# Ledger of designs, part 21: VH-VL binders against Nonsense-mediated mRNA decay protein 2 (upf2)

Target 1, 242 residues: Nonsense-mediated mRNA decay protein 2 (upf2), of Schizosaccharomyces pombe (o13824r41to282)
Amino acid sequence: LKKNTAFMKRCKSSLTSENYDSFIKEIKTLSLKKFIPEITAAIVEGMMKCKATKDILSSVKIVWALNLRFSTAFTGPMLANLYCALYPNPGYSLCHESYFELKQNENEVSEKDRSSHLLKVRPLLRFLIEFWLNGVVGTPEDFVSYLPSTDSNDKKFRKPWFEEQNLKKPLVVLLFNDLMDTRFGFLLLPVLTSLVRTFSCELFTTEDFEDKETLELVNRLNPVVWRTYLRKSLNSYVDKLE
Below, E stands for the ipSAE of ESMFold2; O stands for the ipSAE of OpenDDE; V2 stands for 0.75 times the mean of E and O plus 0.25 times the DockQ between their complexes.

## First folded at step 7 (VH-VL; framework fv_mosunetuzumab)

Design c4 (from b4 with heavy chain I102L; at its last look DockQ between E and O 0.71; V2 from the best seeds 0.00; counts 0 for: pae E 3.3 > 2)
Fold by OpenDDE, look of step 7:
Structure c4 (fold): chain C 242 residues (1-242), chain A 121 residues (1-121), chain B 112 residues (1-112)
Amino acid sequence: as target 1 above (242 residues)
Amino acid sequence: EVQLVQSGAEVKKPGASVKVSCKASGYTFTEYYIHWVRQAPGQGLEWIGWIYPNSGDTKYNEKFKGRATLTADTSTSTAYLELSSLRSEDTAVYYCARSYDLFTEYYFDYWGQGTLVTVSS
Amino acid sequence: DIVMTQSPDSLAVSLGERATINCKSSESVLYSSNNKNYLAWYQQKPGQPPKLLIYWASTRESGVPDRFSGSGSGTDFTLTISSLQAEDVAVYYCQQYYSYPTFGQGTKVEIK
């Protein structure tokens, strides 16, 4: 029990490359099955604290290891928790609820809350992309059954990603649809910009690469059909920005 | 034009504290990290830490934890480095630098002009 | 911490000749998710702050002359000045940002 508790504590606070080997060893040896709910919550919290690329990668690998051991029993709840962290009161966009409230009440406090939330959960956006690219998650259908019935405010949980027409779409498509949703202005432009920079080739390239190895890697991770779609979406977004 | 303008040179006694300022202009202050890097005379570059001004979130080099304090004032677009318990080894030019990313791309596209901090008895 | 080691410590090159600076990282700074190397190069002239030349190992910063190029992947990187100019006299630093930033010790480039 002590070891398990320590493991969970580290998941919450110490998802770093320095602890990677320990995590992997523990994932292989500890009896963690009964603690999966706590572990998934802890990991999501830990992911939000990642501040270096090296640590992000290590975290992805740790999640991957847990996925290998526990499969959907872990991955489903983890993704559900991740989604709920991103969308504690989900709407049609990442900022729908806060934006709507601001428009109605013009409350500056809400603006601060929204900003704080986005700052807090922005690493999770990257992790979602990472998980998608690494095959941990494909579509919303993979984890819809693990979502709660109510949101953080005890209201019926709205699930735009989980509507019939979206259930089988690549998760990254839905994510970027939200990021590029101009109905609420360009509030997410900085986040979008950062993600586009980080994953410019992997998610958006339609050009050929001189480096064959890179091209093969990109094609393997994200087929050109989706890159094309995302590129078009991005171009459309940019056009609206001007 | 993006500019980082730092405060002037400082001379301090051992054990004292120094606070260096870095005023940013020409860009949205809250969308970039401000890093601090120092360089001892004739030596290389050493990363001290970063601050995200929007949130006040900070990360420190372990070497400076407890002794360095990074702060930022969004109203004036100014970042601050305070270094306490100064030693002779802290004599260096201290730079603020900007990195672009909400995530982890910590390369520095703009630098302040540097602030010489001299610690001497 | 990822240790960055440059070689040589100093380099004297004739005007118009190629200058090559090497940088090694104690561990790979290649991010497998996007296949990018989290490596930057800086130029620092006397009395000035460092100036960004290259990021992601091979991408030139805006305004940087074409004679500067970065190459390499994983743990081994190279900055090349194809034709050394007088204004290129400086100390050059590599820097990884795969983890929290660390710099090489610098390479002084002089005119022979």
Scores: ipSAE 0.797, ipTM 0.908, lowest interface PAE 0.6, mean pLDDT 90
Fold by ESMFold2, look of step 7:
Structure c4 (fold): chain C 242 residues (1-242), chain A 121 residues (1-121), chain B 112 residues (1-112)
Amino acid sequence: as target 1 above (242 residues)
Amino acid sequence: EVQLVQSGAEVKKPGASVKVSCKASGYTFTEYYIHWVRQAPGQGLEWIGWIYPNSGDTKYNEKFKGRATLTADTSTSTAYLELSSLRSEDTAVYYCARSYDLFTEYYFDYWGQGTLVTVSS
Amino acid sequence: DIVMTQSPDSLAVSLGERATINCKSSESVLYSSNNKNYLAWYQQKPGQPPKLLIYWASTRESGVPDRFSGSGSGTDFTLTISSLQAEDVAVYYCQQYYSYPTFGQGTKVEIK
């Protein structure tokens, strides 16, 4: 029991490449099934503390190991928690002005308010994309049944992309459509710019590569039809900037 | 134009402390990491740590843990390095440099001009 | 920490000839999620701060002349100056950012 408590404490504070082997051993050996709710909460908290690319990858692989052992009993609640953190009011787009805390007698989003929102949104989006790239999540079908409900307003957590026609779309396609929402201006342009620079190959490249091995990998992760769709959406977004 | 302007050269005795400033302009200060890198005379580059000005989060190279303190003042767009318990081995040019927060992509597109810190008896 | 080792420590090359600088990391800096190498190259001219030349191993920073190119993957990387110019006299550093930053020891390039 002391081992289980130590494991959950390390999930919360020490998701690092240095601890990777210990995590893998304990995931294979400890009796963890009864503690999955606590583990999901601890893992989500620990992810927000990862600040190096190497540690983010280690965290994703640790999550993958938990997925191998517990399947959707672990990943469903974890992905639902990440989604709810990203969309505290899921009826709104990521760009909705309510996320930018308007000041008294002020119409425009302040630089401080925008920075605060970007601080909250960026790590959540990063891990959802990392999980998609590494096979932890593919589509909304993987976690939709774990989303909380409310009395008569269950639809508040059921964006159109949880409807039947969208359940098979890659999660990142749905996320980027929401990220590129221009109804409130270009408030998340810095986040979009970062994502485009970091993941352009996997999300937006429509042309063949000289490196056929890389092209084959990218096509397995994100078929060309969806990369073409995302490229068109990005081009439309850029055109609206001008 | 992105600019990082550092404070002037310092001469210190062993055991003292030094505080170097780095004033940023021409970009959104809170969206970028500020790193500190030093270069001893005739030597290579050594990373000291970073600060993320929006949150105040810091990370230190283990070699400097306990002696280096990184702070930032978002109202003046200024980052600071304080190094305590100075030794002659701390004689170096100290640079601030920024990295765009592109999901922890810590390469440095802009550098300050450097601040020479000389520690001598 | 990821140790970065450059070779040679010093290099003399005739004007207009090719200069080649090697960099080796103690572990792979290839990030499997995006298939990019998290490696940068810097130029430091005498009396100046370092200047970014290359990131992601092979992508030139804006304003960097075409004669500078980066190549390699995983643990082994190369900076090439295809036709050395007088203004290229500098010390060159590789740097990984797959983990927290570490630099190579530098390679001094001089005109022969």
Scores: ipSAE 0.446, ipTM 0.770, lowest interface PAE 3.3, mean pLDDT 83
ESMFold2 (binder alone), look of step 7: mean pLDDT 93; pTM 0.949

Design c5 (from b4 with heavy chain K59Y, light chain N35R; at its last look DockQ between E and O 0.64; V2 from the best seeds 0.00; counts 0 for: pae E 3.3 > 2)
Fold by ESMFold2, look of step 7:
Structure c5 (fold): chain C 242 residues (1-242), chain A 121 residues (1-121), chain B 112 residues (1-112)
Amino acid sequence: as target 1 above (242 residues)
Amino acid sequence: EVQLVQSGAEVKKPGASVKVSCKASGYTFTEYYIHWVRQAPGQGLEWIGWIYPNSGDTYYNEKFKGRATLTADTSTSTAYLELSSLRSEDTAVYYCARSYDIFTEYYFDYWGQGTLVTVSS
Amino acid sequence: DIVMTQSPDSLAVSLGERATINCKSSESVLYSSNRKNYLAWYQQKPGQPPKLLIYWASTRESGVPDRFSGSGSGTDFTLTISSLQAEDVAVYYCQQYYSYPTFGQGTKVEIK
């Protein structure tokens, strides 16, 4: 039992490349089934503390190892928790007014409010994209049933988490459509710029890859039709930025 | 234009502390990590740590554990490195630098001019 | 820490000739998620801060002349100055950013 408590504490505070081999061994050997809710919460908290690329990848691999052992019993709640942290209000965009602390002149978001929003959004989006790239999640169907209920007393106009037509779309397409939302100006431009530069080939290229193995992998994860769509959307966003 | 302007050279005795400033302009100070890197005379570059000015979050190279303190004042767009319990081995030029990416990709597109800290006698 | 080792420590090259600097990392800096090498090159002239030349192993920073090129993958990287100019006399550093930053020890380039 002491070993399980130590494991969960390390999930919360020490998701690092240095600890990777220890994590993999413990996932293989410890009896963790009845602690999945606690492990889910600890892992999500620990991911927010990762600040180096190598540690982000190690965290993704640790999550993948837990997925191999517990499948949707772990991955479903974990993805739902991560998505709810990113989208606290069902159906609203990342740029929705409820995500910032606006004051007077509500048409403009202050530098401080913008940077605070970026601080929260960056790791959540990065990990969702990393999980998509590594096969932990594909579409909202993979986790939507684990999200909290959206029903209310008698409010017929409250939004669902996802419209039915979006449940089978690549999650990354939905996230990037939302990132490129210009209704509040260009609030998430720094995040968009970072992610476009980091993942341009996987999300936006319509050209053939030099490596056929890479091309086949990318086509399975994000078909060319969606990459073409995203590239057109990005070009429109950049035109509006001018 | 992005600029990082650092405070002037310092001369300190062993055991003292020093506080170097780095004033940023030409970009959104609170959205980018500020890193500190030092270079002893005739030596290579050594990373000290970073601060995210909006939150005050910091991370330190273990070599500087317990001696380096990074702070930021968002009202003046100024980052600070304080190094305590100075030794002669701490004689170096101290640079502030901005990482290009606002996330985890720490390569540095803008550097301060450097601040020489001399620890002697 | 990922240790970065450069070779040679110094080199002398005639004006207009090619200069080649090698950098080796103690572990791969190729990021599997995006297949990019997390390596940068810097130029430092006396009394100046380092200047970014190359990132992602081979992408030139804006304003860097075409004579500077980077190559390599995984653990072995090369900076090439195809036709050395007088203003290229400097110390050159490689740096990885796959983990927290570490730098090579530097390579001094001089005119023969």
Scores: ipSAE 0.626, ipTM 0.835, lowest interface PAE 1.9, mean pLDDT 85
Fold by OpenDDE, look of step 9:
Structure c5 (fold): chain C 242 residues (1-242), chain A 121 residues (1-121), chain B 112 residues (1-112)
Amino acid sequence: as target 1 above (242 residues)
Amino acid sequence: EVQLVQSGAEVKKPGASVKVSCKASGYTFTEYYIHWVRQAPGQGLEWIGWIYPNSGDTYYNEKFKGRATLTADTSTSTAYLELSSLRSEDTAVYYCARSYDIFTEYYFDYWGQGTLVTVSS
Amino acid sequence: DIVMTQSPDSLAVSLGERATINCKSSESVLYSSNRKNYLAWYQQKPGQPPKLLIYWASTRESGVPDRFSGSGSGTDFTLTISSLQAEDVAVYYCQQYYSYPTFGQGTKVEIK
């Protein structure tokens, strides 16, 4: 029990490359099955704290190891918790109208709260993309069954893009659609710009490139049709901002 | 035009503290990280830490933890580095630099002009 | 920490000739997921801050002359100045941002 507790604590606070080997060893040796609910919550919290690419990648590998051992029993709840962290309630969701257009003293979401939320959301978005790129998750179908129907206030929790017609679409496509909601104007532009810069090949490239390995990977995970779609969507978004 | 303008040179005694400012202009201050990098005379570059002005979130090089304090004032678009318990080895030009605020892209596209901090008895 | 090691420490090259600077990381800075190398190159002239030249190992920053190019992957990287100009006299630094930023020790490029 002590070892398990320590493991969970490290999930929460120490998802780093330095601890990678220890995590892998523990994932192989510890009896963690009964603690999966706590572990999934803890690891999502840990993900929020990752501040370096190296640590993000290590964390992805750790999650991958857990996925290999426990399969959907772990990955499903983990992704559900991740989603919940992205959208703790409709008012805090990335695509909700009030998220960025909240006037001071008119809503419960303070500027500090928004900033705090963004700090958490950004790494989580990165992780979702990484999970996609590493084959941990690709579509909402992978975890939608683990999502609650409502939040603690009986408000609708699930996003519209979890509708059946969207369940088999790449998760990254759906996320980008939310980010490119024109209701927010220029507010999400920095995020979009960063995403385009970081994941240009994976998400937006419609041309062949010299790196065959990367091309094969991208084509497998995100076919050109979706990349074309995202490119057009992005162009449309930019046009609307002018 | 993006500009980072730092405060002037400082001379301090060992054990003292120094606070260097970096005023940003030409871009949205809250959309980028501000990093601090120092360079001892004739030496290489050493990363100190970063601050995300929008939230005040910070991260420090372990070497500077406990001595370096990064702050930012969004109202004036100014970032600050305070270094305490100064020693002779802290003599260096201190730079502020900008990086993207998302996805840990910690390369620096714009730099301040640098602030020389001299620590001498 | 990822240690960056440059070679040589100093380089003297004739005007118009090729200058080559190498940078080695103690571990790979290649992000396997997206196949990008988290490496940047900077130019620093005396009395000035560093100037970004290259990021993602091979992408030139806007305004950087074509004679500057970056190559390499994993742990071994190279900055090449195809035809050294007088204004290129400077110290050059590689920097990884796969982890928290660390810099090479610098390479001084001079005219022979």
Scores: ipSAE 0.782, ipTM 0.907, lowest interface PAE 0.6, mean pLDDT 86
ESMFold2 (binder alone), look of step 7: mean pLDDT 93; pTM 0.954
OpenDDE, look of step 7: ipSAE 0.764; ipTM 0.897
ESMFold2, look of step 9: ipSAE 0.412; ipTM 0.736
ESMFold2 (binder alone), look of step 9: mean pLDDT 94; pTM 0.955

Design c6 (from b4 with heavy chain Y33W I102M; at its last look DockQ between E and O 0.56; V2 from the best seeds 0.00; counts 0 for: pae E 3.2 > 2)
Fold by OpenDDE, look of step 7:
Structure c6 (fold): chain C 242 residues (1-242), chain A 121 residues (1-121), chain B 112 residues (1-112)
Amino acid sequence: as target 1 above (242 residues)
Amino acid sequence: EVQLVQSGAEVKKPGASVKVSCKASGYTFTEYWIHWVRQAPGQGLEWIGWIYPNSGDTKYNEKFKGRATLTADTSTSTAYLELSSLRSEDTAVYYCARSYDMFTEYYFDYWGQGTLVTVSS
Amino acid sequence: DIVMTQSPDSLAVSLGERATINCKSSESVLYSSNNKNYLAWYQQKPGQPPKLLIYWASTRESGVPDRFSGSGSGTDFTLTISSLQAEDVAVYYCQQYYSYPTFGQGTKVEIK
């Protein structure tokens, strides 16, 4: 029990490359099945604290290891928790004004709170993309059954991602649709820019590569059909920005 | 034009504290990270930490934890580095620098002119 | 921390000749998810802050002359000045940002 508790604590606070080997060893040896709900929550919290690419990669590998061991029993709840962390009010898109307006009905949301939330969602967005690219998650259908019935305000849990027409769409498409939603302004532009810069080739390229190895990698990770779609969406977004 | 303008040179005694300022202009201050890097005379570059001015979130080099404090004032687009318990080894030019994102691009496209901090008895 | 080691410490090159600076990281700074090397190069002239030359190991910063190029992957990187100019006299630093930033010790480039 002590070891398990320590494991969960580290999930919350120490998802780093320095602890990677320990995590992998523990994932292989500890009896963690009964603690999966806590572990998934802890991991999401830990993900929010990642602040370096190296740590993101290590964390992805850790999640992958857990996925290998526990399969959907882990991955489903983890993704659900991740989604809920991104969308505290599932009825709204990512960090839009409407989200904060809802909060204002209860309490005035400070600018600092908004900024803090935006900061916290950055790593989670990265992780979602990483998970998608690595086949941990494909579509909303993969984890919709693990979502809570109600949100943090005890309202019925509803989100466009989980509508019938969207359940089978690639998760990354839905994610970037939200990121590029201009109905409520360009609050996510900095985040979007970061992600586009990070994953320009994997998600948005429609050009040929001189490097065959890179091309093969990109094709493996994300078919050109989706890259084309995302590129078009991005172009449309940029047009609106001007 | 993006500019980072730092405060002037400082001379301090051992054990004292110094606070260096970095005023940013020419870009949206809240969209970028401000890093601090120092360089001892004739030596290389050492990363101290970063701040996200919008939230005030910080990350420190473990070497400076507890001794360095990064702050930012969004109203004036100014970042601050405070270093306490100064030692002779802290004698260096301190730079503020801009980076885009905390995950992807910890490289620095714009730098302040540097602030020499001299610690001497 | 990822340790960056440059070689040589100093380099004297004739005007118009090629200057080559090497940088080695203690571990790979290649991000497998996007196949990018999280490495930058800087130029620092006396009394000035460092100036960004290259990022992602090979992408030239805007305004940087074509004679500057970055190459390499994983743990071994190279900055090349194809034809050294007088204004290129400086100390050059490599920097990884795969993890929290660390710099090489610098390479002083002088005119022979």
Scores: ipSAE 0.793, ipTM 0.897, lowest interface PAE 0.6, mean pLDDT 91
Fold by ESMFold2, look of step 7:
Structure c6 (fold): chain C 242 residues (1-242), chain A 121 residues (1-121), chain B 112 residues (1-112)
Amino acid sequence: as target 1 above (242 residues)
Amino acid sequence: EVQLVQSGAEVKKPGASVKVSCKASGYTFTEYWIHWVRQAPGQGLEWIGWIYPNSGDTKYNEKFKGRATLTADTSTSTAYLELSSLRSEDTAVYYCARSYDMFTEYYFDYWGQGTLVTVSS
Amino acid sequence: DIVMTQSPDSLAVSLGERATINCKSSESVLYSSNNKNYLAWYQQKPGQPPKLLIYWASTRESGVPDRFSGSGSGTDFTLTISSLQAEDVAVYYCQQYYSYPTFGQGTKVEIK
């Protein structure tokens, strides 16, 4: 229908707070099941165009509405697409050498290569954290079955996407461990700094809040054990900067 | 030391164009958004838009779309604002500023010294 | 689209006394995902560019004296200068960044 085509076009280009109410109504009324692959691709493209906090929140809520209607039939492929944009192959880190051309040694990269990498990973990490905060994703178990089994040449990957012990860990813990990886120096420091400043309460706070409602929200989103772990990891990272 | 150094004052006639430069130093130019903000004499601050120097992506305040053009030259670490079809109400100090954070956190930790553009007949 | 309105437009305060500046947004700038208010305060002294004082409504930028404090949430915010000094003569602006940036009209602070 013309309505379905217009919906997918708007997913691709117009994920905005202004259009939020229209999206919610259409998600409840249109026959979208046959178009899930196209919607998935369009949503991922549209999310990368969001550059204001208000529009990021609207996009997350729209994704949540699609999750309520289609469950893993939508969110599985959507999360897998986002993860593959961040990690093109199993076993890669955010600092994998394929992102860079090293001029002098393995831990030194050009300003241009570093900037291009930061531009690519920053929005992807931001949206994965937003989806975690809003219940769209918890652990790799939520999407791992939707990840590809072969590379672009139809060759089987030699590594699993996740070690079995990591399938039940909070995705954000795995992402931040990788983000704080110093094997290539402090290449991702600007991304880490940005995300720590934006989400410090939800990820790193180890102290009680005066507001019980706030404390209950934070504990529900990220249990104290994981906040303590991440805080220790961050402190270790900062100590290595010294 | 982060610095944003702007080009000197300009006097223009109505209908002309002006191009203001903003040279950045002390940080990785391609990793941060550069914003342009103007201030008419004795008036408040008005956001014009941003550019992400690495990609050339821009966003404009609707008031200026069609007249303002933001560009960046990564080889010289310099951002530019070009404003065309100048009118007397475009008389203002034009500032470049860097976002304090690098994604959606558009508060400005470093500002250029400002460039006075005067539009008079 | 988010309109920022400051009050008063100007105020005169004796040295050592408290100055209070209010800012109201046309819609909430509290981001529900991280529970932060996307609101900044700037100081602009005569002949100078603006200087960042406060972000996230209440977090002081490095090097800003502790006599400056920000408070409020949602749509209503306050900048307080606890003991006004001569160098604090300036125009003060609030700015939201929940959406694309918009500024309040400014509040001129003078020594009485």
Scores: ipSAE 0.471, ipTM 0.777, lowest interface PAE 3.2, mean pLDDT 85
ESMFold2 (binder alone), look of step 7: mean pLDDT 92; pTM 0.943

